# VHH binders against Protein GET4 (MDC12.19), part 21

Target 1, 324 residues: Protein GET4 (MDC12.19), of Arabidopsis thaliana (Mouse-ear cress) (q6gkv1)
Amino acid sequence: MSRERIKRELPPVQEHIDKLRKVIEEGNYYGALQMYKSISARYVTAQRFSEALDILFSGACIELEHGLVNCGADLAILFVDTLVKAKSPCNDETLDRIRCIFKLFPRVPVPPHLVDVSDDEDVQNLQESLGEARSRVENLTSFLRAAIKWSAEFGGPRTGYPELHAMLGDYLYTECPELDMVRISRHFVRAEDPEKFASMLVNFMGRCYPGEDDLAIARAVLMYLSMGNMKDANFMMDEIKKQAETKNPELSESDLIQFISYLLETLQRDALPLFNMLRVKYKSSIDRDQLLNELLDEIAERFYGVQRKNPLQGMFGDIFKMMG

## First folded at step 7 (VHH)

Design p5 (from d2 with V34M G35S; framework vhh_7b2m_4)
Fold by ESMFold2-Fast, scan of step 7:
Structure p5 (fold): chain B 324 residues (1-324), chain A 118 residues (1-118)
Amino acid sequence: as target 1 above (324 residues)
Amino acid sequence: EVQLVESGGGLVQAGGSLRLSCAASGFTFSDYAMSWYRQAPGKQRVVVASIYSGGSTKYSNSVKGRFTISRDNAKNTVYLQMNSLKPEDTAVYYCAAGIPWYLREDSWGQGTQVTVSS
């Protein structure tokens, strides 16, 4: 290798954008994808990361605008990978770019009901629609999960930038065919928007199996507490009680919800024996979901310094909970 | 529905100053990045300065230290303060709503002429 290779100048970014626009306008979306990857890789090799990011951002947006979700997501993920390689800070410019890409992902809400008519053609169309929705959600999840991780590593909050969590949680709630409220809740507790989270949970109540609405609320409050966020845990509980008065009045009669109310008071008083007594008294309600016991163990460690039998397992579990 | 109206262009002597203004309507201004582009005679249109929704700014190398972009969200207006003007700054200046490298066709103003005499 000669020194001239290292010092070689690349063509201006504008010339690449003009060429790639023409390829897109000619309908060659897959050819354009390969060109975006090739050109950006050359800029990365030359350590011209700003220009590589400009190319990838442009490509992700143009592909998504034309409905090419897989191509657009591929470039969006590569954009985030390039941010990591460049050690690019979590700043307004990059956050505006991520938000722009996110807004270009299609919104096609899951149909509330399957048609009662089982026409073979309608069944095939439904299967294709569900497959497209799953692919779209997986692509968006991969992109935002990478963006959250990048933001945590390069200048954002340790748990990832709140708005990115809100974006992912919202998209999963509105667009995912298979609703995973535990996953959605893990994102919303990091979104710094307990009012929106509470409204979403109230909207969700009455749409699950009878007698399980209290589990969703308990998970949310315990997740806040496991993170040391007493303020938002209390806000969530108060907001749910207020909003659920008209939609689910039975919620106030739940043993599990009563447990959560006593737990919130107990944590304010720093009383470990009372904490342990409450767990025993409400064991049958808590045991309805193993996740509640795991969260309570995390709460005990955070508020009282009670060590887990294996601290490394807890550390890896928390990281995986944020990513998956 | 995006409408951008530029003003403040004109003729100025080298070393002088001009302040460009862009009045925006038809969108939630505070949610958008705003940029100033220029197109010099015989050259392509290039980004000069950008201001992001959070308030951070970015400048082309040719104008760093001489130009300042700012915004007033209450007035839906973005500004470009141009100091120490050079003949090379002669161009039509365009206001744009959105992020550089992905701008929609309806995101541009009509432009304002800036002429710097030697």
Scores: ipSAE 0.696, ipTM 0.890, lowest interface PAE 0.9, mean pLDDT 86

Design p50 (framework vhh_7b2m_4)
Fold by ESMFold2-Fast, scan of step 7:
Structure p50 (fold): chain B 324 residues (1-324), chain A 120 residues (1-120)
Amino acid sequence: as target 1 above (324 residues)
Amino acid sequence: EVQLVESGGGLVQAGGSLRLSCAASGFTFSDYAVGWYRQAPGKQRVVVASIYSGGSTKYSNSVKGRFTISRDNAKNTVYLQMNSLKPEDTAVYYCAAGIPWYLRSEYDYWGQGTQVTVSS
């Protein structure tokens, strides 16, 4: 009786979508957001998950198309939450929908005059633009983190679907005002696209951060190795050497890069004493970033079974940080 | 310019078969889901079948078991094989690049369609 009444009170999903689209076209974006949430919740309560997902997907897309990033992200996150409630499998249909939503998130070029603003009005405009960029990045990050977690739980790879990691990493690299190459690298090492990652690192070396190019490369290679991915670690190193020879020839002179090259050979030879000796010999280069020591501890555990002192601050902590 | 062109419609007797084609140009076809939609006189346009970028398919309950959607990415073409046609299948059939419930506004995918008429 109750379920039949709920079903009878809900018109066909197409009718709801058409009406809500009209509300948005009339400029009532926040009113439409609340209507999408209320209507989709009624379908969820009625166990009509397919229709709830159709409504939420439509709403996320049209809100984003109209530039309402907060509203669109809210519906996109609710779409992923509904996938989890429905136990919806990681399939082509849902991945196409997530990709569609992602492509609708705005991309705004980084202002070319970030360092030379002296007018109070220009400073205010810059602060406004940076605040909007941070908001967009956090909204997109929340959506894709939820999607990655859903994909890992419902039929995708254990670490999350590779394309979703690539989408998030790429967006963070191009759109985040405070560039965090560690965060970006954590996603790209799971994206199954070492060629794109290598190209991004070479592009990063072209930016205004002299003296840290070797750190970015070391982090990437060590992250691959910490996951047991020797193939992509070697590909990354070879590709960086090839591309960086003409753009940054001083990289081949880096003690840290030399360490990484010896480390790759050592891991192929299963020699723990040599591994330990290399860490000691190159300690001053490694100590430039505590993350390198944490990754090396993870590598030692994976390749040699060496017990780490705090496992939750290593690879497992990084996985949880990515997921939530 | 993005263009989708439907063909293969016609007049057929109940129980007969037709194969519709949708030829795409002006975009990377393999990156998109493609759907078949139909609109009967005085009715709303409804989704009939969808094929996703990875090849998975989905059908409306009214056509499941009778219609088959397929794609040929090398030819930038999607097909709708319609078997055991009923008078209720009479409609103008449209293809669209995109996912049901959100279609790209920049694409001319709603062109003239192709008329299917099923006589009893």
Scores: ipSAE 0.321, ipTM 0.702, lowest interface PAE 2.6, mean pLDDT 83

Design p57 (from d2 with S107Y; framework vhh_7b2m_4)
Fold by ESMFold2-Fast, scan of step 7:
Structure p57 (fold): chain B 324 residues (1-324), chain A 118 residues (1-118)
Amino acid sequence: as target 1 above (324 residues)
Amino acid sequence: EVQLVESGGGLVQAGGSLRLSCAASGFTFSDYAVGWYRQAPGKQRVVVASIYSGGSTKYSNSVKGRFTISRDNAKNTVYLQMNSLKPEDTAVYYCAAGIPWYLREDYWGQGTQVTVSS
């Protein structure tokens, strides 16, 4: 009947988990957060990392289940920090726990712009909703960025585990009030899901930035190419053309899109002079976004071995030139 | 309509073998870890084996080397091969989908009785 307690050792982890769950069920969410941190730290100090991880995982999940995103995220981030301290490998069990935590983060559609805001209470409610969305996105981002970094360091792909990139990119796209398509694209090019990424870009086109649809596509394709991923770059372009036929048929007439099409053919044939000629011919379209020139420089380095000036060597060269 | 349905339980003599099946429906089975739990008369329900979404497995010390968990995602089914059965293995066996070992089981089966005679 009675639990046996070991007086000279830390008690069983399940006893702490059960006790802390009851504290949360009684409504003491913030007190429970401090208790989870204190108890897990004691297990870490004792080099009992598995038990510390169990406590932190349990705490993150139960705080999130009760809608306490800040508390839950705090414990989730500490869970990832503890994985790093323990040098825990990127394995199925840990990835399943990260996925479980992710699924518990709330999804609240970004509210549409209020056209007739004549009530101060409505304005305040909108401001509160946007503040909560920003806080939620920042908390999720901190958690998944830590998880991506951990996965890259301890047995996953060097760029981070693809599913974690997909989770973060998708959440940013659906939940962030201020949409950053460059940031979202940097995650999706590492997600190993070009079909979902293409679908997202087509859904983005014509809704928010009709005058910049071709820029979003160019950024995505050039990001794939800067990573040496010609297969997904070509897939992306083909899927965009296919899916955009009904939504934005004029996209095929964009000079920038034409440039990207010729660039893909040129890289397949390993022709540096043609690559340089295309950059000159389409300069006015490329110069619409400085990022495109940066990505093209990375592509030239990767595909043709063109070295960028070492910034330090360039500075020293200029100093030596002034002495002559 | 989320369901987990266990089958394959029965009466066996000590040293015998049984194969339990857990058939899943109504959710994306391949996204879930699945565990086998058991509850003996007058005792707490405990996890004995689990298989994660990626296919890796974990066993309790009481069954290591005797039980093998496997999954067939095409059939939405998890199996528990039980060899060298002991009277202490007598229990109702439950299938659960979620994160086994951490009380994060989202879905439970109704259980199947396993009785090992001495």
Scores: ipSAE 0.329, ipTM 0.726, lowest interface PAE 2.9, mean pLDDT 84

Design p8 (from d2 with S50T; framework vhh_7b2m_4)
Fold by ESMFold2-Fast, scan of step 7:
Structure p8 (fold): chain B 324 residues (1-324), chain A 118 residues (1-118)
Amino acid sequence: as target 1 above (324 residues)
Amino acid sequence: EVQLVESGGGLVQAGGSLRLSCAASGFTFSDYAVGWYRQAPGKQRVVVATIYSGGSTKYSNSVKGRFTISRDNAKNTVYLQMNSLKPEDTAVYYCAAGIPWYLREDSWGQGTQVTVSS
């Protein structure tokens, strides 16, 4: 059978979309999911990628609109997989489609972590809500990580399209029951919005960990530096000091913050011996989080050409950071 | 609540030109793709042109080279410049906020009639 005959046998996209919308409206969400997957696969086989993408985009949006996050996410991820197969460029149309899908993912108020629970039913309801939140976050993360990777591969910035990083970081911060600020920070440093990131870090400092505020700042600044982004590293330091002065005036007197300030000056001077001396002098502060040593090793490699103990491990580390 | 109001339709001779306008309110206009759609009597509503939030445009094959879609974010308005009009362009023209293949029923304007005589 030729591909030309296969293409002629497929009905118009509108006919499929109308039929599948009706299946969903009748409450058969899983049946509709399987039909979207089957029909889009036929268009992909026929090399009619534009039509496959239209079907998958429609399906992802309609499933999510009806609150079926697992089904909608499955189709959204398949939509991104199809973009990769089609070698579809990172353009306004596809970015608008990804944004549309993202906005349809539910946002639900996070239940209080500390509840005065006297009823086992209240505990069960809280655990169920937390499980649903974790599932939503996992589904959204899988979709946006695939979209970030696609954007980097097909015409967007090498590190992934900034808005997609901002979308994922923001959703993780507002929706994840357990905050992973390292993961969130990895996305915001690529979002090209240091002002929003700084404001989020100031908000987080007032919320979670007294006496560890300097670690959150150090992570953010060192992450920018590890990417060679001196401008946003300096902006972050200045903006955080400005905003945090009212809430935590002792932040500027932290040994770790002093280290970061000296580090920023040292990197402008191309002075490797001074860089090494600072790491030794502030070792006790740096060792509070092993991630800081890892980031400093990356900074030394980037700014001074210092080889890591295992050069191949550095390459794999960059891939894992983009997926985290 | 999304509100879209179309204007600029009318009667024109074949080969003539018309400019349609769509005034938007009730949403952050600059964040949305906006499209022009048309529906002839007894036929299905079809996409004519789309302008994405980033400013890129896409046209149906029937209007490429003759129609131009544009937007003015300061005025919350999208335009459709129609040149070299043909009798087969006769339809009610609708503005919609959103992306083709996922449009909500409340995202449509009321429409404006375009009639092209031969």
Scores: ipSAE 0.734, ipTM 0.907, lowest interface PAE 0.8, mean pLDDT 86

Design p9 (from d2 with S50V; framework vhh_7b2m_4)
Fold by ESMFold2-Fast, scan of step 7:
Structure p9 (fold): chain B 324 residues (1-324), chain A 118 residues (1-118)
Amino acid sequence: as target 1 above (324 residues)
Amino acid sequence: EVQLVESGGGLVQAGGSLRLSCAASGFTFSDYAVGWYRQAPGKQRVVVAVIYSGGSTKYSNSVKGRFTISRDNAKNTVYLQMNSLKPEDTAVYYCAAGIPWYLREDSWGQGTQVTVSS
């Protein structure tokens, strides 16, 4: 009876959306943000989650379309929070909405030639651009991390919906001023798109800091293996070997790449002594990055049942890696 | 540039059937949800049916069990099969690329008239 009363007191969603669109068109972006929050909260209180989600989705998109990234991200995050409160399933409708919001986040790559800036005003403009890029990346990251967590909890794969990982990885790769290939790779290995990941790694080999190309490849293959994904690990290695023949012949001479090739064969044979021997033989190459030893320890546990030093550290480490 | 062209409208008697088609171009069709909307004279345009990029469908309560939305990604076309038509179904029917509650001005077709007589 009380729910019938509450429903009767709230106007149709279309009336709210039309009114709020007008507020935004008049330039009152912050006022519109507060109205979207207030109106959606009233629908949530009335247990009318579908209408609350409609309003928040509309608001996030309209704010982002007008270039108001902070306002749009605020509503997008609240949209995901509302999905969790409603226990909304990971379905095509909600995924299409998340994709729509994602596509509206702007793409403004950081200029590549920072060392050429010597004028005080040019330095200030560059610092402002970097600050805006970091803020934008943080906003998008918060939104997609919340969406990934929601998808894992409400009907998607345990590690989060693959496309959401691909979206976040791609945005971090193109938009983050500080390129973190480890973070990007953690998302792409969960994206179920090894072809796109391989293409991204090939693109990375053409960018600044190419001296660690073999490390980026090793990280990717070992991340797949640490997740038990032998199929995609082999696909990645095969694809990279093809690229080495045509675009980067130096990769075929890497001790680390040779190690990864032998490792893939060893894991197929399920031979722990050979696994341990390879780690010793290629120790100098593996020690170039602490992460490689950590991943190899995870691989040993998964394939051979070798216990980690701290079992709880492994569980919590995986959660932190997913958030990266 | 999003371009949508509706067809299949016409005059039909109550209880009859019509099949509407919406041909799309200018965007990656398979990546988008597409919906059918209708607008009767003097009334607001309302959602009829939506088909999401993954193939799932959603219908307004007024058409559930009578209308079926489908898509052919190879032909960049979305369809609306309308059965057991009623005089209340009389409206101009529009297709739009995108999701209800955030449809761009340029994402709409021109519309096709459906008239159901008793």
Scores: ipSAE 0.728, ipTM 0.905, lowest interface PAE 0.9, mean pLDDT 86

Design q0 (from f1 with S107Y; framework vhh_7b2m_4)
Fold by ESMFold2-Fast, scan of step 7:
Structure q0 (fold): chain B 324 residues (1-324), chain A 118 residues (1-118)
Amino acid sequence: as target 1 above (324 residues)
Amino acid sequence: EVQLVESGGGLVQAGGSLRLSCAASGFTFSDYAVGWYRQAPGKQRVVVASIYSGGSTKYSNSVKGRFTISRDNAKNTVYLQMNSLKPEDTAVYYCARGIPWYLREDYWGQGTQVTVSS
């Protein structure tokens, strides 16, 4: 009844790993990458996922240890793809492997401010360094985004495993030349580490455009609230006030920060009319960033059951889909 | 400097018990898996037990039910409690940082000798 599916048993996985490590140690990085991919693909085809994962994990780590970020990331992403194909559970062993790969990604922090350089060689070196940083960040992001999705699908929290969010947010903050605090904040609010997030925001405030520190704080607090996380929203506000008071004393005088303080108090009292009145009273501050209005709509839905008027999700949204 | 130092080895009679300790320094101990390995004269080094950063444990079939691996993150120490020792358990026992069985052990201790007499 069974046809020939596996013509010959493959050599022990450890023997393959040992041989490939030696190829890399001898400097044949290109040949090694191709061999890791071909050998792991054969194990996957044979439904021998454990061996495929061992080969890919080993390869990702060795390539990264030798500074071959693109090759290492390629194998790391394939490792996560193989976890998905194998339906591998989000367990300590696999999370330790992901953490091991993550720790091997290089860290070469870039200054938050543009450096005034007049030397043409320094300008060229800066441009090259920024290009390398963007490539590293893109590679790490692809790997951790795949890992987050895998963890959400196969036994972790539905939003993805908290530590993976913390790893990605931290790497983006320290390594990305174009600092996207909205993106970083979306990861940290899922990281279950409000103390580290608060410390990062305090550090960031010294790097902001004048008069925009309050926006970063408001975004973070409102993101926590939009997820129903009142505890961490309050912790964040308290920690920011405590840590930033001596560095940014004018922060407490911000209308937006005052709004956030009143909002936190209002949400504890289940007072929708007061929520609506505060939103109107502080409209000019809130309108500085439309993301704040979007988050407040999500907060109203979560805490008060107020339905958002979304053309694509409501009754009229169904008509819209039919028209296009 | 990353350092792992084993202790607790010795001579014991068959059926006896020993507790090995591995003291770690120079890294964030709680972030890493740690394993115990052994090597008998003229034989390859083999995995005995591992403990992952989250606390989950894994054992080789030869020691399952007799050995217990544990960790104390406050003391940066991993332990191997060895019960019902057999002459076949005679080996140099090594502590290593990293995920066992995958060639990702990046730092090794110097080893501690365990000798089980018949």
Scores: ipSAE 0.464, ipTM 0.795, lowest interface PAE 2.1, mean pLDDT 84

Design q17 (from q0 with R104Y; framework vhh_7b2m_4)
Fold by ESMFold2-Fast, scan of step 7:
Formats: structure tokens, sequence, C-alpha cells
Structure q17 (fold): chain B 324 residues (1-324), chain A 118 residues (1-118)
């Protein structure tokens, strides 16, 4: 066209990627981060989203490969923000890019050793490692939560793409210094992998928290049921019983686990009076965690149409709790 | 140990066909995109074709309509079916793991030589 239009065209994206990779190889990590942001912003302003996404994706990967988690996460989150601006569909290519970024996040689990260390230097080193782990987990969480939300908006399942939930749940379980099993469970019940979830719960019971392992199982099964997923709820219970029979036979003596078993049978029969009777009979076990009562209220609404004080809150609450 | 091993190269006459294989090991093959690249004597390595984890494919203009990339996740193998070969297709062909088209590839095979006679 005109000479002016030719002069205003952005350079080939490959040249930018090669130049920025060299800047990182020379050790200028912060400078590279600012250049990735500046160059991608120019492409976004020009409505050239594909090139912006290529630059941000490449930058996230290269920064993470060099151990720069904060820089890499910053670019990864901006990559997802750009997917939203571009209205990019939840397709295989974009999911492969997200998986690629995820796999580059380092895994350096800090064991939950609450052993008193007498050396001040060892205590300081442990505190620094815990701070790094928390920062790493927070960065990964921000990235994947944004990706889950993007997938729900642009062609994935309404609750977010299952594999992204599995990735986040797994990373939280292995890498987070403080285990939030409720949060982890909320992701795994959406991951469409009840076998892996069951194995994780059995592993969790073998580590810590004697006398509360039945609560983790109850939460998982009730979460499946609150979503209307009877198949995975039953699979979870059967798999836990199979795996725990040899490792934790005391689990079969839990009133709460017995309640869950009767509840699963009752829901198949569509018997509200029996459902209410079971809640009364096992009240002391259920009251050990108020989340169980909340989930049972959601189950009653879903299976029997029992109205709650705020019926809309139950429908949307799980999605908002999951996404932040 | 992540390994990619190419095979199926050889000498073929113009207009002939070859099928290249890339056998992968040491990682969950089904989770990764894989690309085929080639490097002619004295030239830079260029992209040929790619396949994403879900089966979506992309081809360079020079091979589109002549080459077909495919994968067999059960065998941890990616294939490149090359038809209507030309002397210009003579190169060492490389398999790479990662997001193809020079965005992020992390492991490369050793390559397999393809020679097309004219």
Amino acid sequence: as target 1 above (324 residues)
Amino acid sequence: EVQLVESGGGLVQAGGSLRLSCAASGFTFSDYAVGWYRQAPGKQRVVVASIYSGGSTKYSNSVKGRFTISRDNAKNTVYLQMNSLKPEDTAVYYCARGIPWYLYEDYWGQGTQVTVSS
C-alpha cells in the first residue's frame, strides 16, 4: 500500500522472540520482562493478538526455564489475560500452551516437618524455603485460576476445563506448605479423575491428621453429590474402601463413613424422609465440620427440590468459591 | 530420560514416498505437542509440520498437500508421511517435543537423513 503503512508494520514476531531470548541468556531478566510486556502491548494495541500471545507464551516459558518464577508467572498471567481480550477459544493448541507453561513451574516440595530445629541458621533457611514455596504456589495458582476462568468463558465446561483443575489441585497438594484439602478437593471433583483423587486422599490419610481422615473423604463424596455426580461419588467411596481396607481398617468403624454409605444408597432410592432421618441420626458426626451441612443442604435442593433461605446462592456459590 | 528417536529416512527418487517415525520415551507422550523440522546442507533448520496433543495439525507451505503428520499415543510415536518427494526435500529431519513453530521446543532427536535424487 503506502510507504507510511509499510513503515508502521511490526517486525516479524520470530525476530522479537530471538532478540528477547538473547537478552535473557545475557542475564538481563528484568529488562527482558519489561521488553516482553512492551512488545506484546504494541501487538495488542494493533489488534494482532496471535503475535502478542506467541511473544507472551515464549517469554513465560523462557523465564520459567531459567528459574525466574515471578517473571515467568507475570507473563503467563498476561498470556491468559490476552486470551480473554482476544476471545481465544478453549482449543487443543491453547491448552497445550497452558500445559507447557505449567510443566515449567518448578517442583520443590518442602516437607511438613514441624521438628524443632535448634540451629538458627537452619531455621532461617527453612523459613526462606517456605516463603519461596508460598510465592511459587501463589504465582501458579493465579495463572491456573485465570486459565480455568478463561476456559469456562470461551468454549470449555461451565466450571472450567477438567485438566486445568487437575493440574492446580495436584500442584497445591504436592507443593503447598500448608495443605488446604477443602480447596484441593474443590478442584479434584471437577477434574474428572476420581481414581487419582481417591489415591491422593488415601495418601493424605497416611501422612497426618489422625481422627480427621474420614472428614476429607466425606467432603469429597458430598462435593461430588452436590454437583449431581453420583457416578464419581460412588466410585470414590468404593475406591477408598478398597485402598483403605488394608492401610486403615479403622475407617470402616467411622460413623461418618457409615453415614455416607447409607446416604449414597438413599439418594438412589429418591427418599427424602430417609435422607432427613439419616441427617438426624448422624448429626454429631456431620456437625464436626459445618461444610458437611452446607453440602447436604445443596444435595437436598438438587435431588429433592428442598428450598433454601437463599436458593440462588447455592447454585452460584461453588463456582465463585472455586474461582476466588 | 527424555528421548526422541527418528527412523525411516533413506534415499528415494523424485516423486517417491517415505514415512518417518519418531519414537518417544521418558515422558507422558500424550501431554505434548510434537513437531517435525528439517535442515538442508548449509541452511538453517526450518519447521515442516506439527501435531498438538489433541490431534490438530499445522504444515509449512512448502509441504502442505504432500506431507501428513499423525500420532499414535498408544505407541508413543509420531509419523510424517512424505509423498511426491522433490530434490528440495533433501535434508536431515528432526523430531522435537514442545510447542512447534519456534515458540518453545525443549528436546530434539538426533535426526534421520532423507535424500531425494533428481
Scores: ipSAE 0.706, ipTM 0.898, lowest interface PAE 1.1, mean pLDDT 87

Design q20 (framework vhh_7b2m_4)
Fold by ESMFold2-Fast, scan of step 7:
Structure q20 (fold): chain B 324 residues (1-324), chain A 119 residues (1-119)
Amino acid sequence: as target 1 above (324 residues)
Amino acid sequence: EVQLVESGGGLVQAGGSLRLSCAASGFTFSDYAVGWYRQAPGKQRVVVASIYSGGSTKYSNSVKGRFTISRDNAKNTVYLQMNSLKPEDTAVYYCARGIPWYLREYDYWGQGTQVTVSS
């Protein structure tokens, strides 16, 4: 009887959703955010997690539909936090809700057009646009990073649900003002979509400095290998080579690309001496990016059990961990 | 040409021990990782333990702390010391040449050796 009485003290969740949607439609966006938080917290305290999730999901979607990215993201992140508190399984229903929230995050495909106006006004307009883009990317990143972690903890793959990695990588590539291809690649190698990743790398090659296309490809292939994913590493190389025939013939002459091809063959044979010989023979190409050496050390550890070497190990390594 | 021959299987009581051996020929043994896999009746073949060419070892969670893999490159042999055996360890044990936990199967397998653990 006490439990039934307590349950009756809270109205049906749909009533709250309808009321809050009306508040937003009347223009009280920030007030609605605080109301969503307060009401959902009451349901969480009552251990009515399903209703709390319904309210938070609704709020995130409605705020985002009205272009209120900060408010919508705040509720989306709280939605994921509530999934963790509820120990909600990584199932199709919850993934559909996360996908829905993601699709409502805005995409701004072009920067504001600059006209023959004062330089100061043009600079201010550009700075505002870049600031908005950074904020939007940061908000989505926080949401999807939390969702990836939740999926890994509650029934998804150990590294997080592949589609969530694809969503984050794709958004970072299209929306982030400062491209971090290393970060984007770390997500795509976990996305189980090597075709989309290859297409993105080919598109990115048009934006690289002359003679650096091979570095982007090498990073991607070595990241797959560092995870033990030979199938997608080989797919990536084959797909890139096919597309490079028409766009960048110099890529096929790259010593680094030749190294990667020999490396793929060597790893299939489990020949550590040959692996070491290749690293020595192609040292000048590999040393063009320290990340390549770090990935090769990870590959040696995974495929051959060789102890990983860390040049920043000790005091200096600790300092860099704090900064980054 | 490449051959892997397992031995040391048998019947043992729960809590007992067995040592499996895998004799390799037809390739440069010291250059390759080798592993132990097992297949219980009606189940898929799963990795048990692996030892890399460099000597580093890896174990499945089900056997960690109970089984020890080792190699003798001079004898072209890999060993699996199985302690604290459980009825759930009953399976045909296979020796394989290749990279453990790689997306493709090992290139070469032994004939297998039966391990039966009675309760």
Scores: ipSAE 0.000, ipTM 0.074, lowest interface PAE 25.8, mean pLDDT 81

